# Ledger of designs, part 1: VH-VL binders against Large ribosomal subunit protein bL20c (rpl20)

No score or structure here was measured in a lab: all are predicted.

Target 1, 123 residues: Large ribosomal subunit protein bL20c (rpl20), of Euglena gracilis (p07133)
Amino acid sequence: TRIKNNGISKKKRKRKISKMKGWVGGHSKLFRTGNQQLMKARHYAFYDRKKKKNLNKTLWITRINGGLKYYLTINEKYNIFVSFLRKTKTYVNKKLLSEINVRDSKSFSHLSKPIMKSTGINL
Below, numbering starts at 1 at the first letter of every chain, in headers, positions and changes, except where a header shows other numbers; Kabat numbers aren't used for antibody chains.
F, E and O stand for the ipSAE by ESMFold2-Fast, ESMFold2 and OpenDDE, each averaged over both directions (binder to target, target to binder). V2 = 0.75 x the mean of E and O + 0.25 x the DockQ between their complexes.
[cut] marks letters that were taken out.
Atom coordinates printed by the task and the answers are left out, and those that the model quotes come from them; centres of patches stay.

## First folded at step 7 (VH-VL)

Design s01 (from b3 with heavy chain K65E; framework fv_temelimab)
Fold by ESMFold2-Fast, scan of step 7:
Structure s01 (fold): chain C 123 residues (1-123), chain A 119 residues (1-119), chain B 106 residues (1-106)
Amino acid sequence: as target 1 above (123 residues)
Amino acid sequence: QVQLVQSGAEVKKPGSSVKVSCKASGYTFTSYEMHWVRQAPGQGLEWIGAIDPETGGTAYNQKFEGRATITADKSTSTAYMELSSLRSEDTAVYYCAREGLYDYWFDPWGQGTLVTVSS
Amino acid sequence: QIQLTQSPSSLSASVGDRVTITCSASSSISYMYWYQQKPGKAPKAWIYDASELQSGVPSRFSGSGSGTDYTLTISSLQPEDFATYYCQQYDSLPLTFGGGTKVEIK
């Protein structure tokens, strides 16, 4: 299975419906599609955390050229973890992965093994 | 857990209005768009519109614009869809559905509300 | 408005059969999704981003396609797979669904 790259693939991400033509009223959010995916995955992890007595880990990723850092929270449950990482790889390319800012390098390496194997990157 | 619970079935006269509610729980209500979709008996799915509960901004399928009004109450985490000037063709199961966690699709869905328009 | 045409509208198959349903869009799209709906129930999110399976969806399901043509395949049909499947685009407003494909028992 190949990882999608938003910058080089022919398939491009679209804006959230609230930013599409035909939307009426309210302030538009300034987030791009990649940011929306990260926020959604983060919220899912928080739901899981409440059920699992604070077993979640935090993953930090730096967004290149935007000057932004997103803190990704993932849980220890394998199926939720895999779902979260699969979504991350649909918009994260090799350039973005090379810029990951890992505060807990050991934990990140352990939890990110599926991504590293998919991209052929050894951290 | 994330859950959407809709109001009960309704029987309405032609020309009247119906207002269906959708109570959200298990997530931050203002962080996700809420959509409304209907399905006539034995037919397919038809998108009505959506609301961003944080801003109150809305979008409608032109077919329903002017008849459908979608609103949200942050204090009760409840979305509403009101459809006016009802016709027999409006008989359908009406669903609320949240925008997806990982992508833009609809997940989860409410259980559906049957609205019957009888003459 | 992007129109989605599904074919066939219905099909009859036996357990173990390979089943393929198609969804054709009136214009090129980037966001295609599939839902499974059983009688009396709300649709269930099934395949996202054309080819990615929702958590819990059996591996016998697969999705493929790009541009205007998309397919959902079941490699070995099981009893619990008898349902109606809908494609959906999230590319432009209004959001639209295909007409549905009903997978029935022979």
Scores: ipSAE 0.000, ipTM 0.541, lowest interface PAE 13.3, mean pLDDT 70

Design s02 (from b3 with heavy chain K65Q; framework fv_temelimab)
Fold by ESMFold2-Fast, scan of step 7:
Parts: C-alpha cells; structure tokens; sequence
Structure s02 (fold): chain C 123 residues (1-123), chain A 119 residues (1-119), chain B 106 residues (1-106)
C-alpha cells in the first residue's frame, strides 16, 4: 500500500535549469505539472521493480480510435503511450519509461492512467 | 518532425555584434527551454546560455554575461542569440539546441551557424 | 563551475577494437550525458543517465559510472564510430562539457 524507498538514499532528480541557481525569471507552469506526474510515476516504478525483473509479452484489450477493441502487446502499449507523450509534449523521464517496459506491465498502467484520463484517451 | 533551422553564416568585423536565429517547428515552442552552445574551430563545446520561451526567463554562462543576449519570439517560434563586442576568439560555429523531450540533455540540435570575426 | 576532464584527448584504433573513454568531474554529479559528433555536423545525443542508450544507438555502445567517474565503451569499433565523443553534466550552472575524445582510424 505505502510505496517508499525504505533505507535507500534517494537519487537526486534532474532539474530544468530554470530551477537552478543563476536562473533569472519565472518558472514554466508546464514543467511544474509534468514534474508532479513524473514523481508519481517514479514512485510506482520503484515499487513495481520489486515484483519482477523480466516481462513476457502480454495481450491486453484496449479501446482506441473510435472505440474499437484491440489486443495489444506490452511493446505496442508502450509505443502508443510514448507516441502520445510526444504528441502532447508531456515531460516524462525517458529512463523511467524504459525501466517500466522492463520491470512490470502494471507499472505502465499506473503511470499512463492519470495522464490519459486528463486528455481523454483510453488504452 | 521536430526541426531547428538556424540563420546562415556571417562574417563580422571586430567590435561589431552578430545575431543568430533559430526557428523551431514540429512542437510547442513555449514548452521547452532553448539553449545556445558554441564550438571554435578544432575546439570543444561551450555553453552560452538558455531561455524559457514561456516565461522569458534566462540563464547565462558568466563568461558571456553582458555580451550575450538570448531572446525568443513566440509568434514566429524563433529564438535568438546576440553576441556583442566581437573578437577574433569569437570565431566559432554557434548551435541552438532544445532541452530533450524525456530528459534535460540537448536533443535536437540546429545545424549550426558559422560566425567568422575578421578584419 | 563543474569541470569535466576527458581521457584520452585522442586515440587511434582499428575496426573490431574495444575502445574505452573516460570523463572525470571536479565534483560529484548524479548522471552523465554523452554526445557523438562527426566532422562538420552538430552533436547527436548518444547516452543519457550515464548508461542508457538513445534510441537508434547500436548496442555495442555502453556507459557506466557514478559520482565523479564515468566511462563510454565501444565493444567492437565499426567504421561509422570514428567521431569525437563529449560528456556533459546537467547538475549545475553553467552547464559544462568535457574536452572531447577523438576516435581516429589507426
């Protein structure tokens, strides 16, 4: 239930230079929103890393493109999500997405759900 | 799909200024920081500064503070870097580069603009 | 300012050789980035977060390291790998690059 980095020193998060000492001017609102979602995704990804190291391709039923049902593999689901992030210009750590693809398909569901719900896409 | 297209090569006299442009396309211009990096002939890469096009906020390498001015025009999705009081040591290829989509590295880069400072 | 020192500044190698280049930071950083640059071209993003390959980068490339010491390794050098490689830190301003390592044909 409660996901924590128990007893392990937290790795420093990479920052936009707009948050570094020496920056003059305001901070981007888009970065702030994206960073909040990224932190949540990192939390879930860390938890799911404990469950499994290898993933086999799994088929999911999903509704895309006019409500039609499709069966997608982990790779296909990941590729659609990454393409969606690029299209919407959402800031997400590429390393985090790579780790999710390796660790657990459940991690992808936790990561994608809040973002997709806010934009109206259902995978 | 994402492209950064820079203005053409320039030849300038010592003491003058140069303004290089970087036109962005294929993404939301205001969502990414734009950086400027230079490379003198046969030398390494040197960071000049950056701008957040959404807020107009900037940061500069102190080596260029007071000589470099970075600006952005939202209406044309174009970033600019102006360097004043040019010296022969300023002869270099100047690159614009966007912060990465998924990380804070530089990806993509513009093609580069050669600025030659000579009499 | 965080200074990045690359070693060697240049090396000569043959196709099939194992090549290792290093980047040392003047203070501890979280992660390192690497770029590949060919003559007359802009740098290309190559390795991020010390060890993660950019999409399209051949698997013969690898990165490792933490703290102040980082390495880029090419397990079996190919003709298209002859280039200059630069490390970069993104921890503090000003952003800095290493001096570059030129990988030349022997």
Amino acid sequence: as target 1 above (123 residues)
Amino acid sequence: QVQLVQSGAEVKKPGSSVKVSCKASGYTFTSYEMHWVRQAPGQGLEWIGAIDPETGGTAYNQKFQGRATITADKSTSTAYMELSSLRSEDTAVYYCAREGLYDYWFDPWGQGTLVTVSS
Amino acid sequence: QIQLTQSPSSLSASVGDRVTITCSASSSISYMYWYQQKPGKAPKAWIYDASELQSGVPSRFSGSGSGTDYTLTISSLQPEDFATYYCQQYDSLPLTFGGGTKVEIK
Scores: ipSAE 0.061, ipTM 0.571, lowest interface PAE 6.3, mean pLDDT 73

Design s03 (from b3 with heavy chain Q62E; framework fv_temelimab)
Fold by ESMFold2-Fast, scan of step 7:
Structure s03 (fold): chain C 123 residues (1-123), chain A 119 residues (1-119), chain B 106 residues (1-106)
Amino acid sequence: as target 1 above (123 residues)
Amino acid sequence: QVQLVQSGAEVKKPGSSVKVSCKASGYTFTSYEMHWVRQAPGQGLEWIGAIDPETGGTAYNEKFKGRATITADKSTSTAYMELSSLRSEDTAVYYCAREGLYDYWFDPWGQGTLVTVSS
Amino acid sequence: QIQLTQSPSSLSASVGDRVTITCSASSSISYMYWYQQKPGKAPKAWIYDASELQSGVPSRFSGSGSGTDYTLTISSLQPEDFATYYCQQYDSLPLTFGGGTKVEIK
């Protein structure tokens, strides 16, 4: 563990120096001056990612209904399904939602297929 | 709600210049580098350059040095990439992409702007 | 500049297959990054620091490697995995990408 930590730290410092090489003018020190700045940056990144995911769910539903089709991961299919149920105000119990395994396409298809057919959505 | 929204598609004549915009929202614009990457039809990804919006510092791929100019406007949280002396080979989708926080990769990306150079 | 070479340039595979793509750098780099790109879309950040999955990436994906040789593996290919995958280095300027590996349905 300690040996692994020493190697990772050394490589991260080399990358920062290498990245600055070739820049003209100043460079922001927020992400290059130490662990405290990196920790703050990571915290904000996590928060930003959550908000972006919520916007994407709504957009994906609209695009699919408009005839645009995308190849979707099982997690994306689940999120679209759940978002569509909320938007149409379709009531489902928490037990049914928890039974949909986001890692299992067969399980998702079996459980969601009747609802998607009745609502006119094709995933 | 981190979002990068780019300007619309452009058709340009050889020898002219194009300026693509990238409007950022949902984060502190000056805290992250903005990068520009292009992709010619059916081809791979090619890095053009980057700007630090806080300082105005820039870096360019030597292939584009002298033709590409990257700028940023703090008041509108908008980055720009201008490419001059356009040739048919410059026909591509141009993306803006924000640097990742600790790993220096690109996340998120703008939707892309198609620039077509034809006579 | 650091040149990245991906192999194969394209492959055809069936759902359920194990898919492996490689990325070789012309000089040693600290860590490799991978992106997934679907037709008409911007690339998505997929794997960082050679082996760490971006939030939301399915666990069937994995990355490995160090120095000059890196690999992205899909343990059991799903329909939504058909895409082009790009490796990227962020060790030195100019930043460079591999040529891409197109994963197509058989």
Scores: ipSAE 0.050, ipTM 0.547, lowest interface PAE 5.6, mean pLDDT 72

Design s04 (from b3 with heavy chain A50V; framework fv_temelimab)
Fold by ESMFold2-Fast, scan of step 7:
Structure s04 (fold): chain C 123 residues (1-123), chain A 119 residues (1-119), chain B 106 residues (1-106)
Amino acid sequence: as target 1 above (123 residues)
Amino acid sequence: QVQLVQSGAEVKKPGSSVKVSCKASGYTFTSYEMHWVRQAPGQGLEWIGVIDPETGGTAYNQKFKGRATITADKSTSTAYMELSSLRSEDTAVYYCAREGLYDYWFDPWGQGTLVTVSS
Amino acid sequence: QIQLTQSPSSLSASVGDRVTITCSASSSISYMYWYQQKPGKAPKAWIYDASELQSGVPSRFSGSGSGTDYTLTISSLQPEDFATYYCQQYDSLPLTFGGGTKVEIK
């Protein structure tokens, strides 16, 4: 699709990767995207932690599907939380996330920790 | 229940290859990276490599690059680690371990597969 | 490659003792992870993000540290705590573990 089409970007990326020294086909594969995602997440978390002393913490009140309500001390919006979960290869349905928060606060803490760390806020 | 079950112990001759399997259950196999770690008798833990089952992308510890091949079969939720050109120092327990839930560590681990290289 | 050095390599302690294990990284890392391994068994995830206990880990365990120096502490050693403990970094490839600290009964 045109709106979601990223074929041009993929072609450009593929040409760049195929020209890299040390590229080996067959039995060897490049873990480029996964490595980049992990290192990028780590880098942003480190950067955010350096700035956390200057962060203004905000009491977060949020509702997720079905009217569930809970409180978090964070200065980021829920959409950033969801975006970060996608970036870390974690895909959670909002309904499931709401159910986890109600039944298992520790599980929800695990789900929210990547965001908390990237923003420099500890639970 | 999340579980990793590995294939049984193997005895191999120097110069041969071994292929260890790790069958995953209780979670979406393609959502988490699978790692391989070994431990020689009486020694510490040594990371071999990783695979992203969704993309098939892999990364290896340079020490094993060229000898280790990690693969994954989505249809059976099974990861494999093949190590070629075996030497006596490759005698070890080989573990598969899943990337942890959101915390980037290894949880859970398979039970381990003892590979003995002897002539 | 980030090298992790654990100290001591082994220690002997009695039930009720306070035990501390250290892990030093050759480069600054974001977070340290710890595993407990008992003889003949796979390692178990124990402490993540330097100081957070895995579900089911007794509260007598604690972790601390940042940058290059990290510590695992057991405030009152119990019989089930006799094991080998390994630190691990997840900041850069290759992923590396410390050499392990064996906690033995004396």
Scores: ipSAE 0.000, ipTM 0.524, lowest interface PAE 15.6, mean pLDDT 70

Design s05 (from b3 with heavy chain A50S; framework fv_temelimab)
Fold by ESMFold2-Fast, scan of step 7:
Structure s05 (fold): chain C 123 residues (1-123), chain A 119 residues (1-119), chain B 106 residues (1-106)
Amino acid sequence: as target 1 above (123 residues)
Amino acid sequence: QVQLVQSGAEVKKPGSSVKVSCKASGYTFTSYEMHWVRQAPGQGLEWIGSIDPETGGTAYNQKFKGRATITADKSTSTAYMELSSLRSEDTAVYYCAREGLYDYWFDPWGQGTLVTVSS
Amino acid sequence: QIQLTQSPSSLSASVGDRVTITCSASSSISYMYWYQQKPGKAPKAWIYDASELQSGVPSRFSGSGSGTDYTLTISSLQPEDFATYYCQQYDSLPLTFGGGTKVEIK
């Protein structure tokens, strides 16, 4: 799964603001001010995450290539590979992925090699 | 083995602060985010925040922003969570948990640190 | 904030029973994650990406769902399965968990 800064997050912020705008009487101005501060905090948190996510492919390539491969089982390598494809929105034939999942290390290397070359990962 | 070992139980007075540590081993500390989650007795799990040890960048649940401070010491592979202005409702087991190899789920978890706030 | 609602909050079941617990998100999400927690212990990663079992999780467990509705099923409950199960989302900050479903022995 991926952290999204799309419709869902914007919908939540819009819903919150809309709800607050319906508030009348007493200190509605202060309530609106509080909501603005909350929105700014949420905005910065999401943009910090979004900035990290924009670098996510590079970070994932670095992590995958970075030396845990000797400690990983074939299933763990497969799961990392599939997760990487999902995170980077790289689409491959599900039949090919299924073939890799049921075979040994040589099969994983050979069947995944074209995709790894195109994406820059080494497992 | 990837392992997270937390500091021992704490008993604190209302209004004080507590600092819980989480020592990581068995992996490259700077390659994975560390998260903090709490659980009040008999209650569910609540995310507090996270840190990227490589950059020092943090993210917080707004409920805890201003009271919680998450830090990391790369030289000792240790993450910290400090919670200030403690109230009785802050009594909980506090967990550190590493982001998973694939995605943002949490694996592994520390053993937990019970923080009791009594008055 | 994406809110996750688990149903039921608790259930009593016997060994051999089929148990189903659900997790509903207030907004559509891409994947759901599940944890198993036993009393006095930290949660264990259990099911990832809605339907994938963590290594070591018995095959009697399964997960399914998409969008807003997700399910964890135990086909034939065993004594070691009595625990609290939590769902979690990663689509939006803050990260959130469901309220938990406690599976107790009858």
Scores: ipSAE 0.000, ipTM 0.540, lowest interface PAE 13.3, mean pLDDT 75

Design s06 (from b3 with heavy chain A50T; framework fv_temelimab)
Fold by ESMFold2-Fast, scan of step 7:
Structure s06 (fold): chain C 123 residues (1-123), chain A 119 residues (1-119), chain B 106 residues (1-106)
Amino acid sequence: as target 1 above (123 residues)
Amino acid sequence: QVQLVQSGAEVKKPGSSVKVSCKASGYTFTSYEMHWVRQAPGQGLEWIGTIDPETGGTAYNQKFKGRATITADKSTSTAYMELSSLRSEDTAVYYCAREGLYDYWFDPWGQGTLVTVSS
Amino acid sequence: QIQLTQSPSSLSASVGDRVTITCSASSSISYMYWYQQKPGKAPKAWIYDASELQSGVPSRFSGSGSGTDYTLTISSLQPEDFATYYCQQYDSLPLTFGGGTKVEIK
């Protein structure tokens, strides 16, 4: 995973295809596309800085909840939450995760509340 | 449950066109780009192009130039890939694949549609 | 376009062996992705960002590399690892895949 010729093994953020050369037609929906890129940049910043004091995860979670909460299906909300757990290295046993139904927003909200409370974010 | 379900196998003559469908379910269709990738029998993967279902914007691999056309119907959560001027070397399994969460990669994939172009 | 070269194109190994496959890019890229494909099935997302395992991927798999050279390693090969593995870049259009490495278990 080391980038030898860059002097530092820090990786670039990923590129969005809709912003690459060869993209043709249509309008970029700035809210959706911009929020995806911002969430990804916040997600990478959080992940890259997890070895340092992690005070910015609140901004990442706030952006996901505040920016896209009405556009995400229960399944998509669950996937974002699980990705967040993986990136924070939070231990969650198999039993707890297996009991979260992707169609059960109540179960999802119960599990996500501890994380949101620790970061000062409310539903 | 996120699923991509593709249309059935097709057998076409050289010079004709084929249109493959990919019906999405279990997520917000307009939130993710849909990609098309093909794989000739016993060969590797080849990217054809992508569409943003929200805007209708597209991007294509230059190898397919004006032959491939990708479209999306938001009302039915269905993406389409049409390939014209078919040649025998276009015989392949055609896959639709959604961009991953956070634009990472292709996840999930459709089951694939075999398109056979004979003689 | 960025060309990805995988080596070897195929290999045969015994259960318990350490297997390494490589992917070399024609120009420096920031991230590499790997897919596992079993016969008659669609590819499955396997490793992202060069080294991060997709949920459900066994811990015997690992990825490493940066710049132009990337590797996928299986520390102790199992029968269910029979598959073809493909690398992919997301740095520029057109998106490209490696030629694939077929892993056969003896």
Scores: ipSAE 0.005, ipTM 0.549, lowest interface PAE 10.3, mean pLDDT 71

Design s07 (from b3 with heavy chain A50G; framework fv_temelimab)
Fold by ESMFold2-Fast, scan of step 7:
Structure s07 (fold): chain C 123 residues (1-123), chain A 119 residues (1-119), chain B 106 residues (1-106)
Amino acid sequence: as target 1 above (123 residues)
Amino acid sequence: QVQLVQSGAEVKKPGSSVKVSCKASGYTFTSYEMHWVRQAPGQGLEWIGGIDPETGGTAYNQKFKGRATITADKSTSTAYMELSSLRSEDTAVYYCAREGLYDYWFDPWGQGTLVTVSS
Amino acid sequence: QIQLTQSPSSLSASVGDRVTITCSASSSISYMYWYQQKPGKAPKAWIYDASELQSGVPSRFSGSGSGTDYTLTISSLQPEDFATYYCQQYDSLPLTFGGGTKVEIK
């Protein structure tokens, strides 16, 4: 335990059981097909707002494949990305993600592009 | 609304096997893991195992490995748990429970299926 | 495997009482969850990530803890709170539950 007292963050997110040691056979894909990942992010953002009373503004988005229209906040776009990282067990703190989003919108868009393509969102 | 509906109560003899079903509705069945938990009368909760319905991948509590078999049928949105070589100590209520939203805990749970093992 | 020990196994209390139950893990964990179960019913998700209340759970409930020691507290017990409470770890397989704490009417 030589890594103790060096200031490195141990921040963890909840782990998906199918990715734990002891699971046999395949596990779920990183992204679920179609609308599913977007629906999860929408519900998460709504839950977060209930807890924090967030005043973030809503964006209108059209999804070509399903002919569906969604209202997404900046927070929801961020939450889709955070949900992906949590699912892949990548440790990235919200402060770092916020800095990327605020100071480097192009980097954030590039980094989140695969998620946006998977959900059919054109933003 | 999201629902998990389990098959009815069973009475089995020692040495036989039982297969309990759990029919899911109100969500995309393949997007969430399904788990099985049992509870003997007056006792606590015990995890049996789980399955990813999309891939068929599974995990089992070592205590039940070799006796429990968990399967899922995508076409009917139904998960199954079969337990073989039944003993009197297997008398319990068996629950199916879905992986929670965003990889949180078990939510929702099925209503439970009472399995009684008696000679 | 990670063993969870709950204390007490049962307690008797009156409406308005402060109730505290504990869950101790055999090794350090990051993901502790609590469920409420009423007689004849399936468990209900109650507290996640040690201290966060599930939507719809009354604010008189609170959770705390880290590492190996976790606590569920009811600040002012109500009639609908009489139930058995179970802790569960989601840190490693096999998934394990505590033995349960039955909160009974005195």
Scores: ipSAE 0.109, ipTM 0.614, lowest interface PAE 5.2, mean pLDDT 73

Design s08 (from b3 with heavy chain A59S; framework fv_temelimab)
Fold by ESMFold2-Fast, scan of step 7:
Structure s08 (fold): chain C 123 residues (1-123), chain A 119 residues (1-119), chain B 106 residues (1-106)
Amino acid sequence: as target 1 above (123 residues)
Amino acid sequence: QVQLVQSGAEVKKPGSSVKVSCKASGYTFTSYEMHWVRQAPGQGLEWIGAIDPETGGTSYNQKFKGRATITADKSTSTAYMELSSLRSEDTAVYYCAREGLYDYWFDPWGQGTLVTVSS
Amino acid sequence: QIQLTQSPSSLSASVGDRVTITCSASSSISYMYWYQQKPGKAPKAWIYDASELQSGVPSRFSGSGSGTDYTLTISSLQPEDFATYYCQQYDSLPLTFGGGTKVEIK
């Protein structure tokens, strides 16, 4: 026996399980839409990079800035930041990156702000 | 740092129930689904179910047929997985794991809780 | 239920070897995910979206595939790479994992 996905369209599939058939009870709230958009932009940014490097960078910056950044922890902001640098091949001193990997918001803001401003991301 | 800390190992008799806890820190607990996965000794990973801590909504793998109950306490940022009617084949390491920021995979994972079911 | 089949179940290799692990899904999926697990430890997120490396994963790792067939490749095996690797689908409930591929030292 298999579990059937009766009633779920595969054309515009959403992977968040709270939106999948088999989820019981309350569904995720509207404020999580920003995180879903951010995740999708990340996927699209990666696939587009090989063909349209400059367009990919612009799209990624737009999507990151459009996310729900006020719901993100310092670790999540760090992960988005590092992911952005990797996806756009933005060079950053490895010593600076290691110092950014600290637990508090002030350290992250202080160490990452020049790079974020120059790249246009806003976390 | 984002961290999931689970309760300690348990030894249970067949027919009893076990309740494993997973305390989250370093992120907004209600913003991410919490999943439970088990791994029998020397075997692979098996998804048990998930909860949305904000709404209390849940989803379960049918294999556990109402034996598993996943709950969350927003005031303590702690998720729970209770498994009833334990059998020897339920002996496994039980993990909690948060939905990922980027693509809904599991990151991070708790350290795991060994549950041994023996007569 | 989407069944994931990994091959081989185990392999023995030497440092410097090229290692390829495959994962086949019973139905087409959009994206494959991979985890690395060392004995006594929780799995670590390793490769997402079939081909993207998680932050901190060495560049000798790569992923590829689409539809039903996916692979994880290690171009030059290092001592720290000896582990069990699991694929995972996130397309439909229940979420499922492959059976795992244990990479052992020869």
Scores: ipSAE 0.000, ipTM 0.558, lowest interface PAE 12.3, mean pLDDT 76

Design s09 (from b3 with heavy chain A59D; framework fv_temelimab)
Fold by ESMFold2-Fast, scan of step 7:
Structure s09 (fold): chain C 123 residues (1-123), chain A 119 residues (1-119), chain B 106 residues (1-106)
Amino acid sequence: as target 1 above (123 residues)
Amino acid sequence: QVQLVQSGAEVKKPGSSVKVSCKASGYTFTSYEMHWVRQAPGQGLEWIGAIDPETGGTDYNQKFKGRATITADKSTSTAYMELSSLRSEDTAVYYCAREGLYDYWFDPWGQGTLVTVSS
Amino acid sequence: QIQLTQSPSSLSASVGDRVTITCSASSSISYMYWYQQKPGKAPKAWIYDASELQSGVPSRFSGSGSGTDYTLTISSLQPEDFATYYCQQYDSLPLTFGGGTKVEIK
């Protein structure tokens, strides 16, 4: 699952990946190291990336619910809603999405309500 | 509609700096990260870096770290990319591109700014 | 960094031909994207999430792949498909693009 792009979070992710890559293949000393140590380093990188993705998902749900709601246009709300569903791989009936008129606040609010409750977003 | 409009072509001397602008319209500027990508004549695409206009947080391709500075001005919905210590190999078309609505790809793109580094 | 290798670097085909271009990543990735670039223009978002077509992209285009190998296919090449196609990953920083595949119509 991927969360919307955030410069600071991507910078932290890049540094973590670079650090792990350096640990795995940084110097000639590692050519003498057994496969067990390399496998452990790779396992840790995978585990850390999984945790990072989960933390970012929670952060974005918080931002959607708190910081941006009152300043968004109806079109922006719809686009964020669809984008969030896609990035989190949340199943949505295509017919329902096509019935939401981006210029109609009532339709957006009413038709998206059940999905928003199940996903925890509030737009 | 969403649109990114970049500043015009520049001709710069080796060792100087260039600052390219990218004016956004048609969406909430602070809600989407802005990326910078360049393309040398006849070559492929190369990612320079990105900024989150809400926080001012930036990420850079290590190749450009120390030479590239990406900034954003919320009041004018404009992002900037400044590249210092220019060399002839920096001759390229520089693009700004917004993160996508449906995924982390780049959509839309600015029209591009040709920067030529010559004596 | 993740290197993306596109094959072939260029190809020439006739209208109506089936065209397949490939993108190979140096490590397994989950997020692959494709762009179409015509001469003198900015790249245009074309295929996202490996297989999903951007709105307005003709149905003759398709994308597939997972892990390290991804493909873009044009089932019946048209004159307007003359362009260079680039793959791009967003699994890790720095973000990287493939070298591009130039599609020429004979």
Scores: ipSAE 0.000, ipTM 0.555, lowest interface PAE 13.4, mean pLDDT 75

